# VHH binders against o26223: the designs that were tried, part 14

Target 1, 191 residues: o26223
Amino acid sequence: MKLLWTSQHIKVTVHIDGKVSKMDVLEAIKTRRSIRKYQDREVPEELIDKILDAAMCGPSAVDERPWHFIVVRNREMLEKIPEVHPYGAMVKDAPVAIIVCCDSSLEKIPGFWVQDCSIASQNILLAAHSLGLGAVWTGVYPLEDRVEGIRRLFSIPEHVIPFSVIPLGYPAENPGTRDLFDPDRIHLEKW

## First folded at step 15 (VHH)

Design X12
Fold by ESMFold2, look of step 15:
Structure X12 (fold): chain B 191 residues (1-191), chain A 124 residues (1-124)
Amino acid sequence: as target 1 above (191 residues)
Amino acid sequence: QVQLQESGGGLVQPGGSLRLSCAASGFKFSRYWMSWVRQAPGEGREWVSSISWKGTWTYYADSVKGRFTIARDNVKNTLYLLMDSLKSDDTAVYYCAKHIYSSKPKTQDEFDYWGQGTQVTVSS
């Protein structure tokens, strides 16, 4: 008996455009906006792999690399995140989310994991943007009710700290460009 | 409890048309991709068509492209398959299937619920 699943895979590949090297890094940083509305379009696994590779390229305190990532594609689980994350309503509208976590057993300098996971989270946002995706960082840590809720929902062990939830999708909005440069924030030699 | 109930199957002449319906209940239908999958006698299951949860993206197996149209009504919680230019090779039980993920399926394990199916028979 012949199962004809291969035609599905052919159509999946047409959604990959291969634009990972087209955007200059300064352009990516300056044009990235928080995106909270997504197309009901599939995000290919290849793009998520590239984003996570980029996330792990970030520096960390004494190279401790404390991060772990949970890739959530299960629709039912995505629908449940807003039940424990009051500002994560847009997560249910995304085809995929990445939960950035800290494994405290990898921590070498106490407390620097927050900076480490922030760097990984920002790299996720920039990599997603460079690939034509939209994303937003929704905060979990240090809000204990959110940390506990996400930990329970995804069976995260006590030594692992969920830091952020980042929904991703092809954008369905265009917030425009902002000019946020403020010279008053720059101090020469001293305060 | 998730329920998927197909209807609209029957006996049809080659070149004829049928419209299949799948009534959905027990879940937030408008939040899930849906598919039609068919199984001919003595054959494995064959993916036929998928539709994204807003209906913006539709996908078809090469064997039915241009002849079948998938649609959904998120107000009535109903999935449709309009089948035109039917051939003897379209004879199968047609199943409505609920996606786990927001993606085009790669394997049948990406569906968590199936209907009981409706028989489509294209006579010679």
Scores: ipSAE 0.593, ipTM 0.852, lowest interface PAE 2.3, mean pLDDT 90
Fold by OpenDDE, fold request of step 16:
Structure X12 (fold): chain B 191 residues (1-191), chain A 124 residues (1-124)
Amino acid sequence: as target 1 above (191 residues)
Amino acid sequence: QVQLQESGGGLVQPGGSLRLSCAASGFKFSRYWMSWVRQAPGEGREWVSSISWKGTWTYYADSVKGRFTIARDNVKNTLYLLMDSLKSDDTAVYYCAKHIYSSKPKTQDEFDYWGQGTQVTVSS
C-alpha cells in the first residue's frame, strides 16, 4: 500500500487584516522560513514580550536555563552589527534584533548550553512566525571573530557567550514553503 | 556631526497653509525615522507627527490629524511638514527630531538630535 503523501499545500492565507490568526504548532514549524527582508514597520513591544516568553519555555539540561537575551532596537547598534557579523547584513534592515547569549556561570553540565540556546533560538523563530513576523537565525557561536565582535559591540562580559543574532520584523518577502521531509534519514531500530 | 535645520516657518492667517522643511546632514538620513515636535509659548513640547525611514508609515497627533502631512525625500535628505487649515493653536516653534528607534515615539527621550526650530505664527 503506497501511502500517497498528498502534499496538501496548506495555503497559509496570511489574512492581511490585523487579526494574527493563531497557527497550530505543526503549521508554524512546517511553514516557517528565514526572512531577510523587512517592512519599515514598527514591531510592538507586546509581540517581543511574547516571543521572549516562548524563548524561555524550552527545555534545558538539568533545567539550567543558561540563556540571556539582549533586545536591540537602537538603530545605530543595528547598523553596526553587520560590521562584526559578515552574514548579518539583514540585521540593519530590521526594526529589532534579539541576541541570544549563554551565561556560563549558570551552566551545570559543560557543553549542553549550545543545545539550550539553540532551543531558545528556534522557539524565537517559531513564535515570531506564528505572530506574523519574519525572522532569521544568524549564527554567532562558535565562530570566534563573530563572538568577540558581538561581545565588544554590546559590552558582554567574558563569562557570557553570544550565541545567535535574530533580526525580526514584518516580512517584506515570501519565500514560500519547502518540503524538507527525507525518509532516507530515518532508520528503524538500527543503522 | 549630525545637523538638522528647519525652515519654512512664518506668519500666516487662520485657514492658511505652510510647508516646513528640515535639512538633515551628518548621518544616514534614509535609515532613521523622523518626527516633528512643536512647542508653544509657555507650554511643553508636543509631538506632532512621525514618519518611517522609507516613508511608508506615518503617524499624527489627534490635534493635527487630517490637516498636516508629513513626508520625506531620502535623496535630498529632507523632512517635510505640510500644514493646511492652520489654526491659532498651531502657533509654536516647530522642531525636527531624529529617532533612536524604528517606532512611533512614546517619550521625548526617544530622540537623540534636534534642530534649532522654525517659528510658525498663526494670527488674524
Scores: ipSAE 0.891, ipTM 0.945, lowest interface PAE 0.4, mean pLDDT 93
Fold by ESMFold2, fold request of step 16:
Structure X12 (fold): chain B 191 residues (1-191), chain A 124 residues (1-124)
Amino acid sequence: as target 1 above (191 residues)
Amino acid sequence: QVQLQESGGGLVQPGGSLRLSCAASGFKFSRYWMSWVRQAPGEGREWVSSISWKGTWTYYADSVKGRFTIARDNVKNTLYLLMDSLKSDDTAVYYCAKHIYSSKPKTQDEFDYWGQGTQVTVSS
């Protein structure tokens, strides 16, 4: 008769469309655009799980896998990010953001964590795009004020370095595809 | 201080209609999802309906789908529940609740503020 709530968990089943379309990887790479406007539509936890699975599939220096991810869905926290990250204004308009971090205790080769976390960040963007979401990478590292601001806001310990903040949502804009191939950037055999 | 004040409850006969209002203040109302939750005598709280912060997405419990309509006015900071075709098992205290997250709620712990409730009684 009635769906009753208690102080314990209730079961809310989210049904995702039963059809999953596979996007060609080259198509995903070529058509992904930075999306800064989002619908007020929820992003199911299942999609974030798939995105983070993809993020962790990236290669890393000596397989060090230094990345950690903070999933931010708390509206008040999302509203606060632009206060410490001035170029992250669109984060407050997203239903969810992912903070990509490096745990320096996992480093095996100093300094390669930047490449490692960059790979994870790009995989987040591509996976989001393939799932019909829009995202944008907003830079945190190496800008010290942003690093410290994000660290304070999310209680990130000193040995963990926030690298990027990636807001995600169903897109509310379509900036189109760009043709950016430039043969003059290709050098055969030497500069 | 976050305030949620419900109004519009009352006694109505089966098949009747009521319009509940929830006046919100002390927070950026237009930035949050909102819900109606009800509690019948001797029962736990039951989620009724949710609305996204722009109002574009609305969700309803199966027990009220097709009979209740959730709406919001982000200029007046007010949440509404239009209840049609009321039945005796709709009798409950109806609460306005503020979401922590931008999603359908899974538990009542996903609301950080509640109103005091307004009584709806459906009786012939």
Scores: ipSAE 0.568, ipTM 0.842, lowest interface PAE 2.3, mean pLDDT 90
Fold by OpenDDE, look of step 15:
Structure X12 (fold): chain B 191 residues (1-191), chain A 124 residues (1-124)
Amino acid sequence: as target 1 above (191 residues)
Amino acid sequence: QVQLQESGGGLVQPGGSLRLSCAASGFKFSRYWMSWVRQAPGEGREWVSSISWKGTWTYYADSVKGRFTIARDNVKNTLYLLMDSLKSDDTAVYYCAKHIYSSKPKTQDEFDYWGQGTQVTVSS
């Protein structure tokens, strides 16, 4: 386990303990919902470690794995995120948020980092859900104002691109499940 | 400017009760976890109790569990510590502390602001 502290009290914890979730993967995918209301309950570090482990298990273009993660628990910083992210109002109500970033110096093929970071972000959401947490993907890239806002707020280097902000917490809402299957979107062999 | 001001301390006999208050100002009180920390003479600071920003979750040191109750009034921006069945070992300066994180504190570095403290003396 590595614990890194920044001058802004940003905590980065990496723990590689492979405990498998009891939730079936299809169940996790089908029942996951965006959660924007959270309990005033702390999220254990162990769960964040598991989530980050899952985030790093996704495929990436030519295995470039360009992702970095900022784990934000500082309450003051969480309160500031909505100031630079207009649709991130729920972030200030979460006990923790993960900022997914791309280190462009790790990119091997231009442009595929968006797919890589998307996969990592989705794995965060699925892992969180399987662990009994709620989360929501708040997009940062490719909106320049949000990218620069988050960059400035967290002193992110120029070669690192903030991609998404994902608040996490124990859910304080239950939006239910929905069926999004649409057979009209499936084409056999040709359009 | 963030301010925390403790009150309610005093001299009590063993088995007695006290109610401490901490008046908070200069920040959004309802958005932060809060704690009580005490320091006995010649001893280091000891965590006593913590409360979540909505007051739903409370935590206590083993030494005070079952005797002390932490509470908060977010309308009044006030933190409370109800102390029952006081013992001589509870003698200390009691501090109100603001959390940096939304979790039970692990170290003293997880607090960014402290009050001046209020003296609690338990003596026969």
Scores: ipSAE 0.881, ipTM 0.938, lowest interface PAE 0.5, mean pLDDT 92
Fold by ESMFold2, fold request of step 16:
Structure X12 (fold): chain B 191 residues (1-191), chain A 124 residues (1-124)
Amino acid sequence: as target 1 above (191 residues)
Amino acid sequence: QVQLQESGGGLVQPGGSLRLSCAASGFKFSRYWMSWVRQAPGEGREWVSSISWKGTWTYYADSVKGRFTIARDNVKNTLYLLMDSLKSDDTAVYYCAKHIYSSKPKTQDEFDYWGQGTQVTVSS
């Protein structure tokens, strides 16, 4: 009996035991850095599922949950993103990217979708970090040239707004941590 | 214009060794995963091996593990398959295939370009 190509499609449930998060949430927030260099290692679909689950756990205005996510793994599409997103050059080097979008038909109060999608985007970054991945948020909205370019590239409908592009992969760099605490930014009782 | 040209096939005795090459052009070879896929007479295509774009990660079908080695030279834009301990059931046309994604393939639809193939025949 010979295994043919369709036998390569085996249903596998995998636990990445060495990649289960060991990290306290405050540690994750403090140690997460933008990662722009990635190993050529595949990112399993199961990790993307976990990251998107985390993204959807964010609060939203009036629980409107306006977010949609496009998972991009096609190398030719990843290579095209910098043509419409000049600060997205590192996307070419990632095995996968997530486009965070707002479906305006889900908006229940005007204008808060930006906060909603920002929360989802940050959760993607933190979840990726906790799973041993590196990621970076590259801005799309509110830059109209980028919004339209990404919309055209990925056939995004008129009522859906691309907000951010987040390339991710196993990190091939380790930026140092930063001491960013600034007491002068804290105001008690008044400005 | 993407081109993949396999070479190095031929007749070998059981237990023998053979080295296949795939010359790649018309795309940035070093940015893509590559695979070897084989097709025996009257059979469907069978995935053999894959290699990541920097060559750090390699994967093999169970039928060839320990006997075959996939490698790449990103300076020469060439993919290799080193085949040792050849058996009669390794007889097939071997194809070089370019990945669409940066992952192990699950179906042949995950390749966008194929070479013409090179025949490997293991016979005594």
Scores: ipSAE 0.475, ipTM 0.801, lowest interface PAE 2.9, mean pLDDT 90
Fold by OpenDDE, fold request of step 16:
Structure X12 (fold): chain B 191 residues (1-191), chain A 124 residues (1-124)
Amino acid sequence: as target 1 above (191 residues)
Amino acid sequence: QVQLQESGGGLVQPGGSLRLSCAASGFKFSRYWMSWVRQAPGEGREWVSSISWKGTWTYYADSVKGRFTIARDNVKNTLYLLMDSLKSDDTAVYYCAKHIYSSKPKTQDEFDYWGQGTQVTVSS
């Protein structure tokens, strides 16, 4: 009996009545998708604040918390990001983007800042999704041309390293959910 | 160079209607939110209405809500303001303004370019 997993189209009924339906953590993780199309709708500052709060709640090596965040809402700047980030074309269509950076002066153990900023970036994505926004992680580090491009564009000091650019907005696409579970990637006790 | 040119103003009786236009050039018009702002004699600038870059979202001041309609034609690079049921208090110079952000404006500094304005006079 082949259990036909009926793809329950979770109609995310965006209830217009301002009640941000709280997603369960597992639901947020499993249903999150990269969103690259956005509505021409304003993203409230309160949502960005919640997202940034979540971004700072992740663990970091020896609690170094090396992350900084640039919130970009200026349309001219958003339009310029794709000029220095070839895979950032969708950024110009978003009402807001967050640039995740590392302050190297806060690093206690060399190299762990990449993990720290990755955790922060992922928390941004999950928080955005849980709040009914779409987002995508566009990688900056470790590509030198992108790092320097973003650095110059936003006048980022040399000791601060841009890590990711994350555009956010109300989604104008629904890519559906994917089952990415692969039991072949799980090893018990030994490879 | 960014240019905004308003037109369509004039003298109208109370209860009358006008259609304002703003011709935009020198920038990607379809990529920016736009607003109408007015200034009555002896008064400060008052926000009137805003429209999103695709035209999907519109916002109105309480003083004009239900009477005015903001619209845009991104092919023609033109912003419009349809004004119905005009009142004497609507007498002002009306300005077209370009947004810096993709949001409803909170302050006047959220605009980076302005037109020269068009005079609207509502009088019996």
Scores: ipSAE 0.891, ipTM 0.946, lowest interface PAE 0.4, mean pLDDT 93

